# VH-VL binders against Large ribosomal subunit protein bL20c (rpl20): the designs that were tried, part 4

Target 1, 123 residues: Large ribosomal subunit protein bL20c (rpl20), of Euglena gracilis (p07133)
Amino acid sequence: TRIKNNGISKKKRKRKISKMKGWVGGHSKLFRTGNQQLMKARHYAFYDRKKKKNLNKTLWITRINGGLKYYLTINEKYNIFVSFLRKTKTYVNKKLLSEINVRDSKSFSHLSKPIMKSTGINL

## First folded at step 24 (VH-VL)

Design y1 (from w1 with heavy chain S101D, light chain S28K N92D)
Fold by ESMFold2, fold request of step 25:
Structure y1 (fold): chain C 123 residues (1-123), chain A 120 residues (1-120), chain B 106 residues (1-106)
Amino acid sequence: as target 1 above (123 residues)
Amino acid sequence: QVQLVQSGAEVKKPGSSVKVSCKASGYTFTSYEMEWVRQAPGQGLEWIGAIDPKTGDTAYNQKFEGRATITADKSTSTAYMELSSLRSEDTAVYYCAREGDYWDYWFDPWGQGTLVTVSS
Amino acid sequence: QIQLTQSPSSLSASVGDRVTITCSASSKISYMYWYQQKPGKAPKAWIYDASSLESGVPSRFSGSGSGTDYTLTISSLQPEDFATYYCQQYDDWPYTFGGGTKVEIK
């Protein structure tokens, strides 16, 4: 919320600065600093998206391994499970599978068991 | 069929610049990030930088910051890498590669490579 | 920057030999990735998530390791396996590769 008195005072100060000799670059300097801060923020956002993918991948794998251990009594690593899915030509969306496990653990078991059986792994 | 097709080999003089193109097909260009890697003759692989084609956001290996510029054109599904102030040590094969975007953080597929030779 | 130290830089082996390639990271990483490269060709995705084989990779290849120490093993070397193998980390920018291990015919 802008206050009328503060708004008028700021406008007067800006006008005085613009008329002062040697201040031609003042707004350019502030714009450059603001632009550099914006570029820094966008860079961190890009970096954070990459780091978020890595962190989410770890979380999703942990959830999938937990489901394998809990529902299917398989102490095999996630990588072995996924390699069998690839060999059976069944695409598994790691995000979707981990979300099903968290939200509906019985559905995780029912999706996982046929895949493991088709690869010859005893459940 | 996912494919990355790069521009042809180039011979450049020191101090000039080169712009390598990488045209993507067989997938939604803006859904996957594009990576640039180079390999000097008889040497290993070196990451140059990346672009998110959806936002235009870029990141660079500090070694190339100030000399490398990575861009993307959504309308042609083409990424570009420009390297300026070329030196003889910039002679290398330059690759583009797609980041696998179903939780996989690795480069698949790769372009065929573009040989850039810097010689006077 | 996460440094990857790959060893050996080259090795000479015969068909049927077991070969082991190591990759050591300067700090803990989540997953190691491996590429195979033949002369004049782009690298090919080979092993992901430290131990998972990419589609079409023969079962004689295996990957293992965690934290900072990772290995790629070929249980019985075949003629098509003579290539250079690179490890890669995806944990932090700049992304870095190992120096490569050239597997040559003895």
Scores: ipSAE 0.151, ipTM 0.641, lowest interface PAE 4.5, mean pLDDT 77
Fold by ESMFold2, fold request of step 25:
Structure y1 (fold): chain C 123 residues (1-123), chain A 120 residues (1-120), chain B 106 residues (1-106)
Amino acid sequence: as target 1 above (123 residues)
Amino acid sequence: QVQLVQSGAEVKKPGSSVKVSCKASGYTFTSYEMEWVRQAPGQGLEWIGAIDPKTGDTAYNQKFEGRATITADKSTSTAYMELSSLRSEDTAVYYCAREGDYWDYWFDPWGQGTLVTVSS
Amino acid sequence: QIQLTQSPSSLSASVGDRVTITCSASSKISYMYWYQQKPGKAPKAWIYDASSLESGVPSRFSGSGSGTDYTLTISSLQPEDFATYYCQQYDDWPYTFGGGTKVEIK
């Protein structure tokens, strides 16, 4: 690789490492340690995005269950409601449905009641 | 229709490596994570790792850390899993799987599987 | 890591029998996921969010449970239900599966 054998490339790498104050050991060890820290940071960021998705899903399900109980006087669980949505071939964005429930009870009731009636759930 | 099509079966020698491909179609490749799972003959399922094709970020089961490399090629909508330093106990069917809906964290669909046999 | 203990590991039952498969997690999980795998095939998504059936899954299947204890039930076993069933947690890496329950029809 011309970059690997280029004297300028080595000089740039050497200057970059020398500006990393607080490092211990040789330049090769400092360079490897920096890359390992970057890979750990990327791993934790990916992990945190996954955990945030799980948290958001749990929040959305809780809000949908609350809407079923509070606005429609239904004690049935989210999973039963979603099963009815799938049986009616209605795709519903779970995040959007949960936000409608929080902000506008009439819109949630209008959307959900015909679906519930078509599947036999008494409202 | 969402589909994952994997590369064909491989027979490898101990100490070599294998690279299994998984071509996605019927959805936006960069919008969903891709997972890799294996199943040794007569045994259960074991998660290898995952990739976010949008960012290239990966995560691995610690068992495979240092031996497995998962990559994705956005231009061909293809994910790859490479396993190095193969041993006979790596003989398994290797699956790719998409995470389902962005709320549903189960694997749907799965690829058809790629049998990797490691023998002398 | 979260371990999933699935019971029984195998069973044989007659057509029409009620079959119950259990999956216990070593710590609380948000929801249990179930897959069906027929011999020579990839696993198929079967039950999501503990109790919701995937499209095309027969109504004789049901799922229930919360926290750490989950079940998959087949109310009236049919010959086409011959398969291995796996539970899966999706709460934390590494993702883990139960050991599987092989269902055979007499």
Scores: ipSAE 0.188, ipTM 0.643, lowest interface PAE 4.0, mean pLDDT 77
Fold by ESMFold2, last read:
Order: sequence, then C-alpha cells, then structure tokens
Structure y1 (fold): chain C 123 residues (1-123), chain A 120 residues (1-120), chain B 106 residues (1-106)
Amino acid sequence: as target 1 above (123 residues)
Amino acid sequence: QVQLVQSGAEVKKPGSSVKVSCKASGYTFTSYEMEWVRQAPGQGLEWIGAIDPKTGDTAYNQKFEGRATITADKSTSTAYMELSSLRSEDTAVYYCAREGDYWDYWFDPWGQGTLVTVSS
Amino acid sequence: QIQLTQSPSSLSASVGDRVTITCSASSKISYMYWYQQKPGKAPKAWIYDASSLESGVPSRFSGSGSGTDYTLTISSLQPEDFATYYCQQYDDWPYTFGGGTKVEIK
C-alpha cells in the first residue's frame, strides 16, 4: 500500500512542476491551474492574517507591560490600566501606546499618567 | 450601537439545506471578520467558520468543510451561513458573532441565534 | 486542534459562596477568554486576556492563569451569576470552547 501511495505522490509532484513551468503560457488548462493556485494563496493569506493578529497582540501587551514596569515603576498592571481606559471611554490606540513606550518614554508617561491618577495608583 | 440581527427559526428535513442570515449595524461591516458558531441542545459551542467581508475570504472548521458555505453581502451588511445535507444532529442554535476589535480578539457582539430543527 | 477541558461541568452553590472554574488547554495558548451564557440567550463576553473584565462585569469576577491552565473565580456568588460559563481559545483554527460549567443554586 505504501508503494501505491509513493507512486501517486510522484505523479502529484510532477504535476505541480508542470503547472509552474506552464503558467506563462496562459492556455485554458493552465489558466484553470493558475486559478486554483490563486484561490489557495487567498485562503492561506486569510489564515496568516488572523494568526499574525494574535502574535502582534502578544507583542503589544508585552510592550505595554514593559512601559508600565520600567518607566512608571508599576508592576504588571496592564489589566487595571486597560480597564480604566475603557471606563473613561478613552479611545487611544493600544498599538500607538506600545510604539510610544518603545521610542519615546516621555510621551508614554504624558499619555498614561492622567489615566493612572484616576485609578489611585501612585506613579 | 453594534448589533447583529439573525433570521428566524427554521424547521428542515434531513438532506435539505438551510441558509441563516446575519445583518450587521452600528459599525463598518467590512472592517471586522464575522464568525459562525452553533450550539446543539444541552451542548457546548462549536465553531463553524469565518469570513472576511472585505475580501470574501473564508475558512471553515474541517468538520463542516464541504457542507458549510459562508458568504457576505457588502451592500446590505449581511453575512450568510448555508449548511447542506442536513442531518438530525445538525439541530442547533446557530449564532453569528463579530470578531472583536484589534486588541480584543474574541467574539463580541453575538447575534440572537437562529434555531434550526432537523427532523424527519 | 487545541482542546479545552473545563472543570467542573456543573456545580451547585449558595449565594455568597466562592466559586472557581478551571480551563486547561492541550497546548500553550496566548490568552484565555471567558463567556457567560444564560438560558435562551447568546453568550456574553465576560473576561478577556485571561484576567481582564469586560465592561459591566462585576468586580467579584476575576480570572487568572497562563500557558495551559486558567481559572475564573467568583468571590461572592450573586443570584444573577447563575449561568453557564465557557472558556475559549483564539490561538488557532478551529477556534475551540470548553465544555461549559453550569453554575446552579443549591
């Protein structure tokens, strides 16, 4: 049974190579093959976009916690910080906050201090 | 206010299909992905699939591939989920849900649910 | 797929009790999400990023955990807290939910 599977696998590999080499021609058969590759690429792109969003969120939360810890001497109070942002209806983009934390510590402090004072947390 | 309103309950025979609609309001429809989840009576939640309304790109839980079709109509801000070859175990409440904003990757809000009953 | 094992599947408790619900993932996840669902209603967003309360969620709720092990705790159970609670992972497709924990009055 493995020999049969190996044979079909080689045929599929040869077919893939033929599709790549024939793509430039633009023939009807090659067009159908190219359309299938385009649809598969769009599917993988969608999956990658969603996966990237989660990875980016993890990075941004880490940067926000780092800013609270190192610039404002506040331990990991991310949850309290974010909850007060929402309670005050502040619409500051979290990505912007994490970028400010990395590049400009004074801007991070200036933006975050009023919010943290409303929580009663000493800076 | 962000709101998702689904089509009404349906009763179907085995082997038929059902198409549930989900009309969005109060936000930019094409800026957020739409998710579909079902809940069989007395059971937990099961993810069916998702659509990016801007591009029309979809992804499905493999359990439903070949039977589920998710679409979106930008002009009416409405997403659809069609399930074909219905079986009695497909009896469930079907929900649409918006994937949360950039920082809150979760499902909020949810539609009110659409009961689909499949019986002989 | 990432499996979420939620425990207990149900519990009976009195008003004022401390209640703890656990959710264990089959592999590491970035953050756990929790929903509250009352009978006949859609689930409601409750706790995000493992420990952050959604707007309008009472402070008696808390969440904790990291990696594979997460908890939802109600410090002093109230009548409006009787519901089913679900954990959810957002790390990979298919998105999966825990089996639910039904919190009932004793």
Scores: ipSAE 0.072, ipTM 0.621, lowest interface PAE 5.3, mean pLDDT 76
Fold by OpenDDE, last read:
Structure y1 (fold): chain C 123 residues (1-123), chain A 120 residues (1-120), chain B 106 residues (1-106)
Amino acid sequence: as target 1 above (123 residues)
Amino acid sequence: QVQLVQSGAEVKKPGSSVKVSCKASGYTFTSYEMEWVRQAPGQGLEWIGAIDPKTGDTAYNQKFEGRATITADKSTSTAYMELSSLRSEDTAVYYCAREGDYWDYWFDPWGQGTLVTVSS
Amino acid sequence: QIQLTQSPSSLSASVGDRVTITCSASSKISYMYWYQQKPGKAPKAWIYDASSLESGVPSRFSGSGSGTDYTLTISSLQPEDFATYYCQQYDDWPYTFGGGTKVEIK
């Protein structure tokens, strides 16, 4: 005999309905209508998170390049800098590098200068 | 070491469904999105969709028109891709791949691939 | 969707040759990514952010470009470089790949 999953289904439905609270009209009261809106909301939320990630990445790269340019007088050498970091398996990511540059430019300079020298670039 | 291990090769009839698994290890499963890509024999790469294991949110290539379903099990650190209404054109190697964070947002690493053959 | 067109689809070259692969996007993208794939194997991350090399990638490889046009260059082709190379964009869904460029031995 097959066991019915009515209890599980009801719980799942209640969880979804709880997420519809605050929506107008049938979107908060009708499961089908509300569920469609939830699906759309989740899709856009996911999409927007991806867009935000890309924006952040661009910002970080810009900040890193800015740091290299202004503190080391090196233009357009971001690729060399980060390639070297990857090669040496340095435990620093773009976000951290960007934050160091913004919060403490001296530290960024002290960090980046020996790295760039190691690549063979004359500073 | 970060690794993605996929399920074995599948042979399916047209109209049937296939579910491929991808077990992740060596990193926090919920911290990275999981991507699915397929490659037909002798052809290029095609993106199928993605899942955020943390939220359960999914995204799909519209080309599949709802035939693809991507899921994730946090308890087993395993992602799944199910493709229904299989056609001969669906014959391909299916890959899972992790999307990076904070350093690179590209696909790294990749699973070893799962060959799905659709034949009558 | 953003279409990526790679050129050429295939090329034959000899060891020591300079090889250039191009990838053109139908719309402006932020950064191009490149993968290397050998027969029977999964693609490997190769070049990121258009011009940065992944760990383990030889210095004979380089990437360049901006906007819609990007290039992967091998300054001096080595035996281990014979493979198929793919470009990829992450700017918009669906994520898309170029058609690939197969580098074969002449």
Scores: ipSAE 0.796, ipTM 0.911, lowest interface PAE 0.7, mean pLDDT 93
Fold by ESMFold2, last read:
Structure y1 (fold): chain C 123 residues (1-123), chain A 120 residues (1-120), chain B 106 residues (1-106)
Amino acid sequence: as target 1 above (123 residues)
Amino acid sequence: QVQLVQSGAEVKKPGSSVKVSCKASGYTFTSYEMEWVRQAPGQGLEWIGAIDPKTGDTAYNQKFEGRATITADKSTSTAYMELSSLRSEDTAVYYCAREGDYWDYWFDPWGQGTLVTVSS
Amino acid sequence: QIQLTQSPSSLSASVGDRVTITCSASSKISYMYWYQQKPGKAPKAWIYDASSLESGVPSRFSGSGSGTDYTLTISSLQPEDFATYYCQQYDDWPYTFGGGTKVEIK
């Protein structure tokens, strides 16, 4: 009885495929395992975001120092520059300032020169 | 003015839990991560963990893994730290602190501290 | 985990003295951070990025160092500098602090 057997074989494969996905459903153990993997992935992502912030800060400082050194002939006076920004209560995002330097060096010079002159540093 | 205001001092029995709150004001709560630090009487500072209030992602010092739970409520701009299975060694001042995002990546400002005393 | 060894644990000095506090990290770090804490108060951000003073910090304070060895210096100690100073690393979890240096003014 080949006709019945063929139909049952297709149905049996469909059920077997459903069983192979056995984590889908209300099983508490399967949900716990998936949740544990999610928490580990979120932890690594969170950690990586913090490490990226630190590395980006270093990159931004290097770019700012490069701009000060190259365009304003000031050797690595980043800390003095930042200190004056804080004293004038001008809070400039380090990322934005570094991106301005990379993308538009003329704008970097125009923004930084008045600040550096206020510190008494000769340009 | 940026401020972190913590809940009041608590006296707890061993084996119980404590939940300290930290209400933020003067800045966009979800733009800065929140850190928790404790200081036992006459001792130094010990980092407990952190939360990203925007995503709810947390990280913990392994010493507190399994006992500390850090959460945040965006609607009230409030972070919470819950420490379970308290012992007398957990007697300390608990601080929340904002992790800086501009020019500084350390903890500023700090909350005023919450004394948690664990005794029988 | 990055261990910070702070020295000395305490010191007593006279008004006008130059005071130096050291902090050594068990591995290279990008920047050292310093806090001032007065009794009964929360720590205050004091020196960031190893050498930059937080707003309102007197110019008699300075920070220096790189890699693993960092210092906080008070060029002319004042009575209001009575406090405990902590170094902190922000390079890796768990974040860690030095053991603190209590500065007593006599």
Scores: ipSAE 0.099, ipTM 0.617, lowest interface PAE 4.9, mean pLDDT 76

